VHH binders against Rho GTPase-activating protein SYDE2 (SYDE2). Designs and how they scored, part 14

Target 1, 120 residues: Rho GTPase-activating protein SYDE2 (SYDE2), of Homo sapiens (Human) (q5vt97r660to779)
Amino acid sequence: IDAFRHYSFSDQPKCSQYISGLMSVHFYGAEDLKPPRIDSKDVFCAIQVDSVNKARTALLTCRTTFLDMDHTFNIEIENAQHLKLVVFSWEPTPRKNRVCCHGTVVLPTLFRVTKTHQLA
Key: E = the ipSAE of ESMFold2; O = the ipSAE of OpenDDE; V2 = 0.75 times the mean of E and O plus 0.25 times the DockQ between their complexes.

## First folded at step 11 (VHH)

Design k3 (from e1 with E1Q V11M Q39R S75A R87K W110Y S111W S112G L116Q; framework vhh_7pa5_2; at its last look DockQ between E and O 0.03; V2 from the best seeds 0.00; counts 0 for: pae E 6.6 > 2, placed apart)
Fold by ESMFold2, look of step 11:
Structure k3 (fold): chain B 120 residues (1-120), chain A 121 residues (1-121)
Amino acid sequence: as target 1 above (120 residues)
Amino acid sequence: QVQLVESGGGMVQPGGSLRLSCAASGFTFSSYWMSWVRRAPGKGPEWVSSISSGGDYTLYADSVKGRFTISRDNAKNTLYLQMNSLKPEDTALYYCAKEYVEGDEYTFDYWGQGTQVTVSS
């Protein structure tokens, strides 16, 4: 079994095994958003790990370039390299939602700086 | 192929309760967020509730908070919506919907046929 790279920084497999972790992400808000489209006032915030949706908020009303929220996401990560926070506009028809803003964190770098995102 | 089959709808008096079920097949149910969306006659779709792939995170529209409870059983590939304290404005065709992500876009790529919920005297 091959050695695993590119999951949480604290998990370097010695015996070529897969390891998973639990993480709490505390999100207080976003600034410099691309405002929702003129015909849509609702947004939601999502957490993606390597492009897989792990959590999101309910619909929120947003009319500015600023989103103020205090939200905690509790997520399980496996074989993960990237944590992405995305704010989407809600588009009722068609079924497509558009990105208002995003930020990406490379997980090894984040864990070197803070342990808030580390769970046993 | 992906199939979503809703059931459990019906007619109920105001203040009553119903439990909706959605049987899923043709995809790895436990890997996807699932949603309930409703559509009143002559109106567009309205998001009702969503649940994470593992079932540990649930979301509700303000109009249903405290009255509706979403749940899932990943061993049975089934999504549920417990609806309590029903009101006439809850009358709609209720759909089970599968989420899909492509790049930075979220969509509902598969929907069931819907189950009718009618709240009236």
Scores: ipSAE 0.014, ipTM 0.393, lowest interface PAE 6.6, mean pLDDT 69
Fold by OpenDDE, look of step 11:
Structure k3 (fold): chain B 120 residues (1-120), chain A 121 residues (1-121)
Amino acid sequence: as target 1 above (120 residues)
Amino acid sequence: QVQLVESGGGMVQPGGSLRLSCAASGFTFSSYWMSWVRRAPGKGPEWVSSISSGGDYTLYADSVKGRFTISRDNAKNTLYLQMNSLKPEDTALYYCAKEYVEGDEYTFDYWGQGTQVTVSS
């Protein structure tokens, strides 16, 4: 859990190492959500590796500041450094995905310490 | 008694390739992350690459990314480092190292004697 850090959307932890392999990511939920500003409460979670979208969830209904999830993704990573989980909602004006919450981990450090890690 | 024995080093020209091996014994090889570390003349040790216990994950330093490939054969208790596109700055004594994790940090508790890699025209 300590490996999961909240940063600004553009900020990434420093990393001089790269990791490759098959990564399994299981979503349990997201906390501290900033709810959508529009009437629609639909959100989705994206998995980004080094700012590249690798996977996303289906639309989920955001009812509280905590988003319940139970979904697993298998992602092949190559020469990767950062994993970012981002919850988005669509805002028609100004026509963009709004970040409801996000977290970033340094992959090489995470996997060196343990093969499995829970992120809150 | 933990033993790590490196082999495969030698002299090659820039752009050449070498494949290093490390024979491990004295511990449950398949249970530990393994690493390659190198020491160039006049410099301190530099981490090169690591591989997870099962081989599912591989890590590389920026300086060797895309050129080196780490692998392991747990059935043979052997660690490998395929080095392609070698550069003069890759010249170093290459060590096989057993990783030791303490808390959120890692170190190396055992090293081999090293195998010399020399890249020169």
Scores: ipSAE 0.027, ipTM 0.439, lowest interface PAE 4.1, mean pLDDT 83
ESMFold2 (binder alone), look of step 11: mean pLDDT 83; pTM 0.832

Design k4 (from e1 with D104E; framework vhh_brivekimig_d4; at its last look DockQ between E and O 0.60; V2 from the best seeds 0.00; counts 0 for: pae E 4.1 > 2)
Fold by ESMFold2, look of step 11:
Order: C-alpha cells, then structure tokens, then sequence
Structure k4 (fold): chain B 120 residues (1-120), chain A 121 residues (1-121)
C-alpha cells in the first residue's frame, strides 16, 4: 500500500462523505508490484478520483517488484470520496496497460481522524 | 469508429524541425488525454509525450524534453507535436494515441499507420 499525503485545515475538520478543495498528493513508492513483462520495465502512476483520471506520471523505469519514487500531484477535487493511486505497466503488446498495484483511500475517513494531529 | 490520422512526417537533417498533426474523429476529443507514441525499427513502441484533455498539463519523455512541444486544439479535434533540434535517434514512425481507462486497464489506443519521421544527414 502506497503512502499518502493530502491538504487539510487542521482546525476545520470535514466530517462529510465528500471532500472538496485543492490537494497536494505526495507518493513515495510502491511495493509488491505485479511484475512487469520481462521485455518491458516501464510503469506509470495515475491518480483517479472516484474512478476519474485526474493526473498521471510520465513513464518510469521499474526493474523489480518495488518502485521507488518521489512525486507530487497537485489536483483540484470537488465532492470527492475515493482517491486511488494505480500503477500500470507499459504493455504496448497488447495495447492495454494492466494494473500492477493500487491503493485506495476513502477521503472523509482521513479528515474525520482528528487524533492524528496530536503529537505522541 | 475511433480514427486518428497523423500527418507532417518527412525527411529532415539533424538539428531540423518538423511539426506533426493528428486529426481525430469518432470520439469526444476534448474529453480525453492524448499522446504521441513512436516506434523505431527493431524497437517496441516508445511513449513520447502526453497532454491533458484541456491542454493545460503536459508530460514528456526525458529523451525529448526541451526539444518537443505537444499541444492540442479542441475546436479542431487536432493534436500537434512540434519537434525541434531533431536527432537521428528521433527517426521513427509516430502515432497519436487516445488515452483512457476502463476498469483496471489504461489504454493507449493508436492506429497502425502513423507518420514517418526520418532524421538523416
């Protein structure tokens, strides 16, 4: 499962089932990828909000089942509930790119946990 | 039927410039990300560049950054690739592609025709 970061106002919790605003999402990497085909090592990452593509990366080289990346997406979302990061392999034969892994975050759940702002 | 028709290819000397066009039909062009994919002899398809549906977000392969510029005109259903400072390794058949997601598949859908770019002395 990928790491996740999003923008929020710490003193203004949104307890609805949907989140709106400008979000910065920073991804550090992925593990246990479905291996790319032996003759192709390229992958790319896409951000989907409620199953709609909002952004993606350029192709990245991946030599193992582990992808180490440092990438930030700045996306504008409206009434969103699910954020999904999907890693696809570049598989031009066939011309369909298959999911190597994904992680899904339910956005209202993250904004309803105010105890996470408390330092241990 | 989705149709993508590339044009603007030709023979050019190293350091030269060329502008590719892609006329799109059979789908709502302004709703989809578009890309350029190229294939050199003996190599698999190589992603070159992509542009968001609205045209305000662009991506480039490292091999073409700073030399190529992708653009689109949604009123004319046309995708463009401005190629500057061309090198012999840019020699390839260039395809435009529609990008879309269905279920757990991300598709780069292009025709088999393309437009040939040859960079030679």
Amino acid sequence: as target 1 above (120 residues)
Amino acid sequence: EVQLVESGGGVVQPGGSLRLSCAASGFTFSSYWMSWVRQAPGKGPEWVSSISSGGDYTLYADSVKGRFTISRDNSKNTLYLQMNSLRPEDTALYYCAKEYVEGEEYTFDWSSQGTLVTVSS
Scores: ipSAE 0.199, ipTM 0.592, lowest interface PAE 4.1, mean pLDDT 72
Fold by OpenDDE, look of step 11:
Structure k4 (fold): chain B 120 residues (1-120), chain A 121 residues (1-121)
Amino acid sequence: as target 1 above (120 residues)
Amino acid sequence: EVQLVESGGGVVQPGGSLRLSCAASGFTFSSYWMSWVRQAPGKGPEWVSSISSGGDYTLYADSVKGRFTISRDNSKNTLYLQMNSLRPEDTALYYCAKEYVEGEEYTFDWSSQGTLVTVSS
């Protein structure tokens, strides 16, 4: 779906509209993962709405470039514009985790089409 | 300055219980996800559990699921970890950590001291 796209963390798509409500997000998986380190096998997925961390998964083991998932999040959004899905690698040292992959959607545009969406 | 002070560690026998506490200051506690991480002697840090800002969402490592319970009291700026059915492999320094995103990094900012949990017969 064209509504989901990769983008820079510092360059969000422009949006003049807002949306509120309860949103359910189900993760089926992530592909084309780019782990920062070859020895880093632990990852987790985070859901961010307008730069606010709304939810994330527990640590998952990444064995290939595809991460098989089965996670559902119920996210309450208020006057929201952007949904960011990010896969982070867990790195014990340093105490920072790096992005493996990410995508963003403009929420008002997405829900203007239908109530249910499948993103890839 | 972010301050995280853990307490509640000690020596217990296998099957015993402990309750850890973490007193937080220097930031808006209720606005951040919090977690527990541990480091066993000679091993790297291991994520244990996390809890959402409001406390309604909790996560656990498979190694502690069903035995540990994370909770928080935002009115007291305190994070808790109830540890039941403790095992020798749970022996570690336990750290409280603040979770936050900065740019393209997801950071776990944990204390420098931790609280020692020793499980031995």
Scores: ipSAE 0.184, ipTM 0.627, lowest interface PAE 1.8, mean pLDDT 84
ESMFold2 (binder alone), look of step 11: mean pLDDT 82; pTM 0.815

Design k5 (from e1 with V101T; framework vhh_brivekimig_d4; at its last look DockQ between E and O 0.72; V2 from the best seeds 0.00; counts 0 for: pae E 3.6 > 2)
Fold by ESMFold2, look of step 11:
Structure k5 (fold): chain B 120 residues (1-120), chain A 121 residues (1-121)
Amino acid sequence: as target 1 above (120 residues)
Amino acid sequence: EVQLVESGGGVVQPGGSLRLSCAASGFTFSSYWMSWVRQAPGKGPEWVSSISSGGDYTLYADSVKGRFTISRDNSKNTLYLQMNSLRPEDTALYYCAKEYTEGDEYTFDWSSQGTLVTVSS
């Protein structure tokens, strides 16, 4: 029932419904990442709800186009519609963190009985 | 204009303690995650610690975990870093940073000044 998949890249449509509550998101990892630049081997994963940053990981070393991790985000959401999971490279020079991959979920669609989306 | 002013640096012996402060202005402090970033002589910037906008979620680099404590006081627009059990490798300029997202970019934005911490025997 609670099976989740992570998108490599996705743009989700807006929905008329909004979701509130406490949500736990378990992130197993990502594949087919845009690798970090040569001078930076660290990444971090962020959770954004309606473009507001709710949580992220500490820096993690990423050696390839594959990130394997086991992390749980516990976030409170209020009147929310979109959840976005993003992997960024740590690039302090020039202070522009490059997106390695991301996915977005429309929360009302996730909780409908006829549709489910897998989150990593 | 966003302004971040660090203070509290100094010279301490190994094993000593310091508490850094960062006074913030020019933005709604309580709406943003904040970080400490440090730069040792001849090295690139190193992320140290981050704290959520409400202060209830904290992150630390492995090199400082268990020794440093990040905190914030949103009523005073101030970020803190309590540094205990200081080691010579903690010697660096310490910067506070505002974390924000703009479009597809995640930015750590820190000042050019910093506060110097020197740990020497």
Scores: ipSAE 0.236, ipTM 0.627, lowest interface PAE 3.6, mean pLDDT 73
Fold by OpenDDE, look of step 11:
Structure k5 (fold): chain B 120 residues (1-120), chain A 121 residues (1-121)
Amino acid sequence: as target 1 above (120 residues)
Amino acid sequence: EVQLVESGGGVVQPGGSLRLSCAASGFTFSSYWMSWVRQAPGKGPEWVSSISSGGDYTLYADSVKGRFTISRDNSKNTLYLQMNSLRPEDTALYYCAKEYTEGDEYTFDWSSQGTLVTVSS
């Protein structure tokens, strides 16, 4: 099942349904990281629901194009449509962090099939 | 206008403790993740700790984990950093920062002043 989609931050996948409840998200890792700067080794992953930050990781050292993670988050969602996972690079100057990779899922569609999913 | 005013810095001996405060105004404090960032002399800014909007999540850099504790009081629009077992390498200007997203950017917006923490024997 290819429920994980890459998309532009300006355009979200269309969704006419909503979902509410407690969602558990477990991160195993991220692939195909594209650090904005070669010297930037610190990254963090953020969990966003409908453009709201729900959780994020501490700074992690990015040594390769693969980021190994073992993090679980319990997130309460209300009338939600989209789950966005974003890996940012830590850039203290100019105090803005840039996207290394991201993906999004349409939550109502995902949970229509089963309650447990593994996304790549 | 977003205002972040840090206080509580000072000179302490190694092993000592300090408690930093950050008074926030100009935005809905309880809606944002907050963080502490520090900058040592001659070094770039280093992330120290973060706390979720409601305080349910706390994050720490490995360098301060087990020694520092971040907390917040949303009723007072205040962010705190309890620093225990201070080390000389903790010497830095400490800034509080508002975390937010804008488009494809994740921004840490911290003040221009900070509060100085000096750890020396």
Scores: ipSAE 0.250, ipTM 0.661, lowest interface PAE 1.6, mean pLDDT 84
ESMFold2 (binder alone), look of step 11: mean pLDDT 81; pTM 0.818

Design k6 (from e1 with S53G G54S; framework vhh_brivekimig_d4; at its last look DockQ between E and O 0.56; V2 from the best seeds 0.00; counts 0 for: pae E 4.3 > 2)
Fold by ESMFold2, look of step 11:
Structure k6 (fold): chain B 120 residues (1-120), chain A 121 residues (1-121)
Amino acid sequence: as target 1 above (120 residues)
Amino acid sequence: EVQLVESGGGVVQPGGSLRLSCAASGFTFSSYWMSWVRQAPGKGPEWVSSISGSGDYTLYADSVKGRFTISRDNSKNTLYLQMNSLRPEDTALYYCAKEYVEGDEYTFDWSSQGTLVTVSS
């Protein structure tokens, strides 16, 4: 369950606007994961706002194309446009964590239904 | 040039405590998640703990939760790991790492040296 606190916008003398608030993101899971390499058993989920990591999970064990979890991220955003959920495999050698899946939400369109790679 | 220099390792008895430090330079320290990664003799690297740029979010591996505390001082560009109730299995080289995204990769970029922690009688 996602929960948003939508802040009121106010005009400035130069017509500037911003999007900010406290956001709860409930992550039910992911589908169509690219499975970790055979010698890797761990993944983690990251929330990125405008390509900046805001939060992520600890390592989780996964060997399938499906990740089922029930996790809530409580994050504060300010002047943000994009929310991206990414599942990475933990691959400490060569220190490059592979993307297993991702979903993106364009924040100014919060009133629009978008896919976030949740369980369907 | 990113530089990470660990210190504070040593030899300690089981049940003892150590505090590791990592001095960071060459990047905006407060903008990045930082981690501790350890490597025991003859084993692959193991993620230990991570902390957000602001310090508001911390994560721990199950093996260290409740015993280790990660922290940072952004005014000093320094990352810390307080290690309590140490066990022989905590013996390892400990590295601090900068977490970042480059292209389609999530990278844990750690130092070249690390600091050695040995837990033995």
Scores: ipSAE 0.188, ipTM 0.575, lowest interface PAE 4.3, mean pLDDT 73
Fold by OpenDDE, look of step 11:
Parts: structure tokens; C-alpha cells; sequence
Structure k6 (fold): chain B 120 residues (1-120), chain A 121 residues (1-121)
């Protein structure tokens, strides 16, 4: 599936369409994590829609480059174009969190194919 | 300017309860996730709990799950933390924090003062 892709936070995939509705997202896990620090073992996953933070997980312990997750979010979207999934590392000092991994999907294109998708 | 002012801290015995409050101003309160973070003496900051803007989602650290309850009143721009069954290890300075995304960073904007919770027999 080519719907999920990695991209820079400064550049979003082009999209001329919009979708609205209730979307359910279930997280199974994340791979290829790149923690900013070796000692940064606490991470969380966030769901962003068009740069709006819609939901996130609690802190999870990252022991390897793979993070097991079992989280479901029901989020309402309105006139949306992009879904971004981001794993952040918890860094209490300087009280900021850095990206460990991220991906994005173009929602209108995704839901043209089917209502149910598995992304990796 | 973002302002976060905590209150409600104090000294309680183990098994006791406290309710913390955080008065927020300087931003659209209901649009942001809010969290509680604590720092015990000699330890690093520990995330405690978070709540979505609407209050539909609540998150808890395993250390406080089942004992603490986070809530908010958007009409009053106030965040709450109900702490029950307090333990000595809950002793810490508790901070209210605004959560937001900026670029590739997910930021916790903490208050400057915090409120002290001391659990001691």
C-alpha cells in the first residue's frame, strides 16, 4: 500500500479534495523508531489532521526500534485532507518532544478505494 | 501570554485525597490538550495525566491509574486533578501544562510555579 508515506513536516502532499465524517484509527505498532536520545525510552503517538492534534496515546515504553501498540481512536474530521501519525519521544528537559517517526496519508484518496485500510 | 496557575496542594496522610486546580488564561483553553506533570525531589519530571480539549479523551500514567482523575471545565478555563488514595511516592511539585504542536515538536508548556503535594504519615 502506497497510501502511507513518510514526509517532511514542512511539506504536505498536494490534495485538492476534502472529506468529512467519523474516522476510527487503530494503532497496532510502529517500526523503525529513531529516538533522539538513547536514554529516551518514553514515547507517545499522536494523530494529527491538517496540523490539528486530534488524539494521542499515553506514554509507552520504547525498548526496541519496534513499538507495540493497541490503541483505538475515534475522531471526527471535517473538510480534511491529511492524516499524520507521529511518534514523539518524551523529553522532560527542555520540556519538548521530538519526532521518532511519522507518516502521512491523503485522506480523500485513501477513502476512494475502500472504507477500511491497513497502513504500515 | 499563556498563564497557568496551580492550586490545591498541601500535606496529606497516606490514603488521603487532594484536588488540584489549574487556572488557564492567554489562549483558547478548549482547543488544547492539557496535562499534569510532577517532579519529585531529586527526580526528573514525570508525566501524570492528560485530557483532550473537549474532555473526551483522558490519559494516565500507570503509576496513578485508578487513583487520579483528570477533568476540565472549559467554561471556567480550569483544569483539575482529583487525587485519591495518595501514596508517599506521589509527593511532588505538580505542574499544569499546555500541550501543542509546533513544527516537528510536540511541546508541553509548563507553568512556572506548580503546587506542592506532600504525602506523609
Amino acid sequence: as target 1 above (120 residues)
Amino acid sequence: EVQLVESGGGVVQPGGSLRLSCAASGFTFSSYWMSWVRQAPGKGPEWVSSISGSGDYTLYADSVKGRFTISRDNSKNTLYLQMNSLRPEDTALYYCAKEYVEGDEYTFDWSSQGTLVTVSS
Scores: ipSAE 0.189, ipTM 0.627, lowest interface PAE 1.9, mean pLDDT 84
ESMFold2 (binder alone), look of step 11: mean pLDDT 81; pTM 0.804

## First folded at step 12 (VHH; framework vhh_brivekimig_d4)

Design m1 (from e1 with F108Y; at its last look DockQ between E and O 0.53; V2 from the best seeds 0.00; counts 0 for: pae E 4.8 > 2)
Fold by ESMFold2, look of step 12:
Structure m1 (fold): chain B 120 residues (1-120), chain A 121 residues (1-121)
Amino acid sequence: as target 1 above (120 residues)
Amino acid sequence: EVQLVESGGGVVQPGGSLRLSCAASGFTFSSYWMSWVRQAPGKGPEWVSSISSGGDYTLYADSVKGRFTISRDNSKNTLYLQMNSLRPEDTALYYCAKEYVEGDEYTYDWSSQGTLVTVSS
């Protein structure tokens, strides 16, 4: 009863390796962590777009090999190609933190067919 | 040469306020996330707060949330921490830190100088 809009998938851009738009990243948690301490550690999660930090969490206490959280990051990106989610352990004595795990996503691959309607 | 110089510490009574400053030089300040880290006597370093490079996102440890406010002025290359409702457990040496990733490591790089905050009844 209200207006609706139509898009053609055949008109998608193919030459660009970059994506722009509003992105919501839902982070449920991590598992199989290899903590440097036997019993507990503090950790944080960071979201990086093309090696630039866009968001991160505060420190969380991890007692086991898994981190259970329900966190949503809402970020605006432009001309982006790579999304990296990294979990770091807080080890401040040497003034550095060690990567516990990470995942990398190539954004143009994820948005080749399905996402153009949602970015209009 | 990267330099971070903290100031604004002092002695205050419980419930008082202080504003810390950190003057940055030797790097492109506006390109990096910055943080405050504190070390109480006899304890290891504790993360307090972080702010994004553009100032869009701020994070706080639960122990200071609602009482402390981090901010930055990229035109003056200066990081700030407004501390309100101070408690004796906030007594510590406060450092500002540059956050960055090198290889597979997330680095909080701070000087050994810091600025001392003492909250004493």
Scores: ipSAE 0.153, ipTM 0.558, lowest interface PAE 4.8, mean pLDDT 70
Fold by OpenDDE, look of step 12:
Structure m1 (fold): chain B 120 residues (1-120), chain A 121 residues (1-121)
Amino acid sequence: as target 1 above (120 residues)
Amino acid sequence: EVQLVESGGGVVQPGGSLRLSCAASGFTFSSYWMSWVRQAPGKGPEWVSSISSGGDYTLYADSVKGRFTISRDNSKNTLYLQMNSLRPEDTALYYCAKEYVEGDEYTYDWSSQGTLVTVSS
């Protein structure tokens, strides 16, 4: 099931339920990357649960609009509602990373349907 | 006010080792990812390593993988960087940084002081 939705970075879909347990997330890649600057080619991916960083990758070189990845993360969640995947571009000056792309999924709704999902 | 104070820098020969420390205060240390960044003379800042809030995840730049080890002691509000097999290209000011999200940006908050590591024969 493709339940990955595009929202503004600060917006989250409404959710009245919570879920807990061990979740396995496998990154296949990210599409439609929009780095803020042409010379900013270093990126990393972060997994956020309810605005808390749970896992992330090391810096990867972005050469195209598609970032090929093969990363699996096992993360423990407690009373969680939202899973957000974010790709950031590293900018040494002014010491900030900017969002290249992101997606959000509502966890309780997703796991009511099936235990296995593919998000893109 | 966030305060980060680095220590442990010095002069070493190639192949030598150093251990850096960072004393953190002014925020809940155990709630944040922490990083080491470095800046060599005449070059821009370079990310070196990161560690998750609980220490379960560690990340390294390709240039330091297998040689550097990041760790933390949350009971002491201290971040560490064990540096082995040092190379001349590791020469730089080393800073510790707090990682956090602000708006749609992922920000590094680091001091202006740093600790100097010089690797030379």
Scores: ipSAE 0.102, ipTM 0.566, lowest interface PAE 2.5, mean pLDDT 83
ESMFold2 (binder alone), look of step 12: mean pLDDT 81; pTM 0.804

Design m2 (from e1 with L59Y; at its last look DockQ between E and O 0.26; V2 from the best seeds 0.00; counts 0 for: pae E 3.2 > 2)
Fold by OpenDDE, look of step 12:
Structure m2 (fold): chain B 120 residues (1-120), chain A 121 residues (1-121)
Amino acid sequence: as target 1 above (120 residues)
Amino acid sequence: EVQLVESGGGVVQPGGSLRLSCAASGFTFSSYWMSWVRQAPGKGPEWVSSISSGGDYTYYADSVKGRFTISRDNSKNTLYLQMNSLRPEDTALYYCAKEYVEGDEYTFDWSSQGTLVTVSS
């Protein structure tokens, strides 16, 4: 699979299978960022597995529509179905930060084909 | 009800050290990412540091990187912030915050109390 499928934030693709193990995720960047506010330039990326936060980046400054990243995460998963990458804006006021962009991957179908994938 | 109680603040000279603690209750502490935020007089809140639920990942603002260390003891429901090489610009009310996702929002929930850190010569 070359790219994440686009879904609404709350929607998840159907999946009847589960996978477990250690997964290595390399972040190269994020494209087409849409910050909720023009003046909000601070963002962070979160890795979620089945709606559980497994890892995230520190605050990064969004300078363009492309967020350059060089991060590797080793994530232990158990009976998992979905991997979601979400870029959030950081807004100290209010205490809630909004989604800038996101992508979702169905893990069992992905690893059925091969154990190594590059997504853009 | 979520409760976060900060302690350990005080007055120190530049170059000094302090260790802050946050006692958490009212939620499963070990299941949540936790962070420290601070608010200096006349300024808005500033993110300082975050730690993953299990403590495997730690992150710091550039302004405190190399000087501050975040840690947690899940058996005690306690979050810590070791602050070394303190500077006058570190003067602020320090809050611990619970991080969580709600809908399409990522929320930082911290108390209204905080602990005051004053760095002055």
Scores: ipSAE 0.077, ipTM 0.513, lowest interface PAE 2.8, mean pLDDT 82
Fold by ESMFold2, look of step 12:
Structure m2 (fold): chain B 120 residues (1-120), chain A 121 residues (1-121)
Amino acid sequence: as target 1 above (120 residues)
Amino acid sequence: EVQLVESGGGVVQPGGSLRLSCAASGFTFSSYWMSWVRQAPGKGPEWVSSISSGGDYTYYADSVKGRFTISRDNSKNTLYLQMNSLRPEDTALYYCAKEYVEGDEYTFDWSSQGTLVTVSS
């Protein structure tokens, strides 16, 4: 499931292997989303740093394969190697006392850490 | 084992207030985002509010924004929901839930008990 094509960053990492600092992430939307199941109308976006949730939106109504928004996340990161933006859909499960929100878009690497000896 | 015990529900008139509490045990409470989820009769679960693990960030459904306030006390392992200006449509079983990511799922997980809030004349 790979529907993300549009997002932007305003603060660029200076360290090629690990990054630290205050980062502003401007999210304009997503397209080609996996549609929520028939009973789900809400989504939210989470920003993960090395697979840890750092920020998320409130639930937003989405009834199409396209999400259009203008949102800025301000996050503090330390010694980070991977930054991911994931859109989850609210998908209540009738089986259990829980709601599982399934992720619809994950870009595993938003930036690459490289060392010279690894390239040779 | 994980336990979440809600309390503070009851019957109130429209415009009234209630404060819900959720006592947590069996996990490191301060490490997890927590939320309130409600379920009205014959309806699916509806997200109400969430709070970050440190308590610095709060989020609300549009239907409750400005009327409800989520808070937590990590020293007491307790989650709260202050509900003001209650309306008949707020009538539901209210659950506190632990938020976490497992694989490619974001889970809101709660006990089956909850605390009943009835807003009726």
Scores: ipSAE 0.238, ipTM 0.603, lowest interface PAE 3.2, mean pLDDT 70
ESMFold2 (binder alone), look of step 12: mean pLDDT 81; pTM 0.810

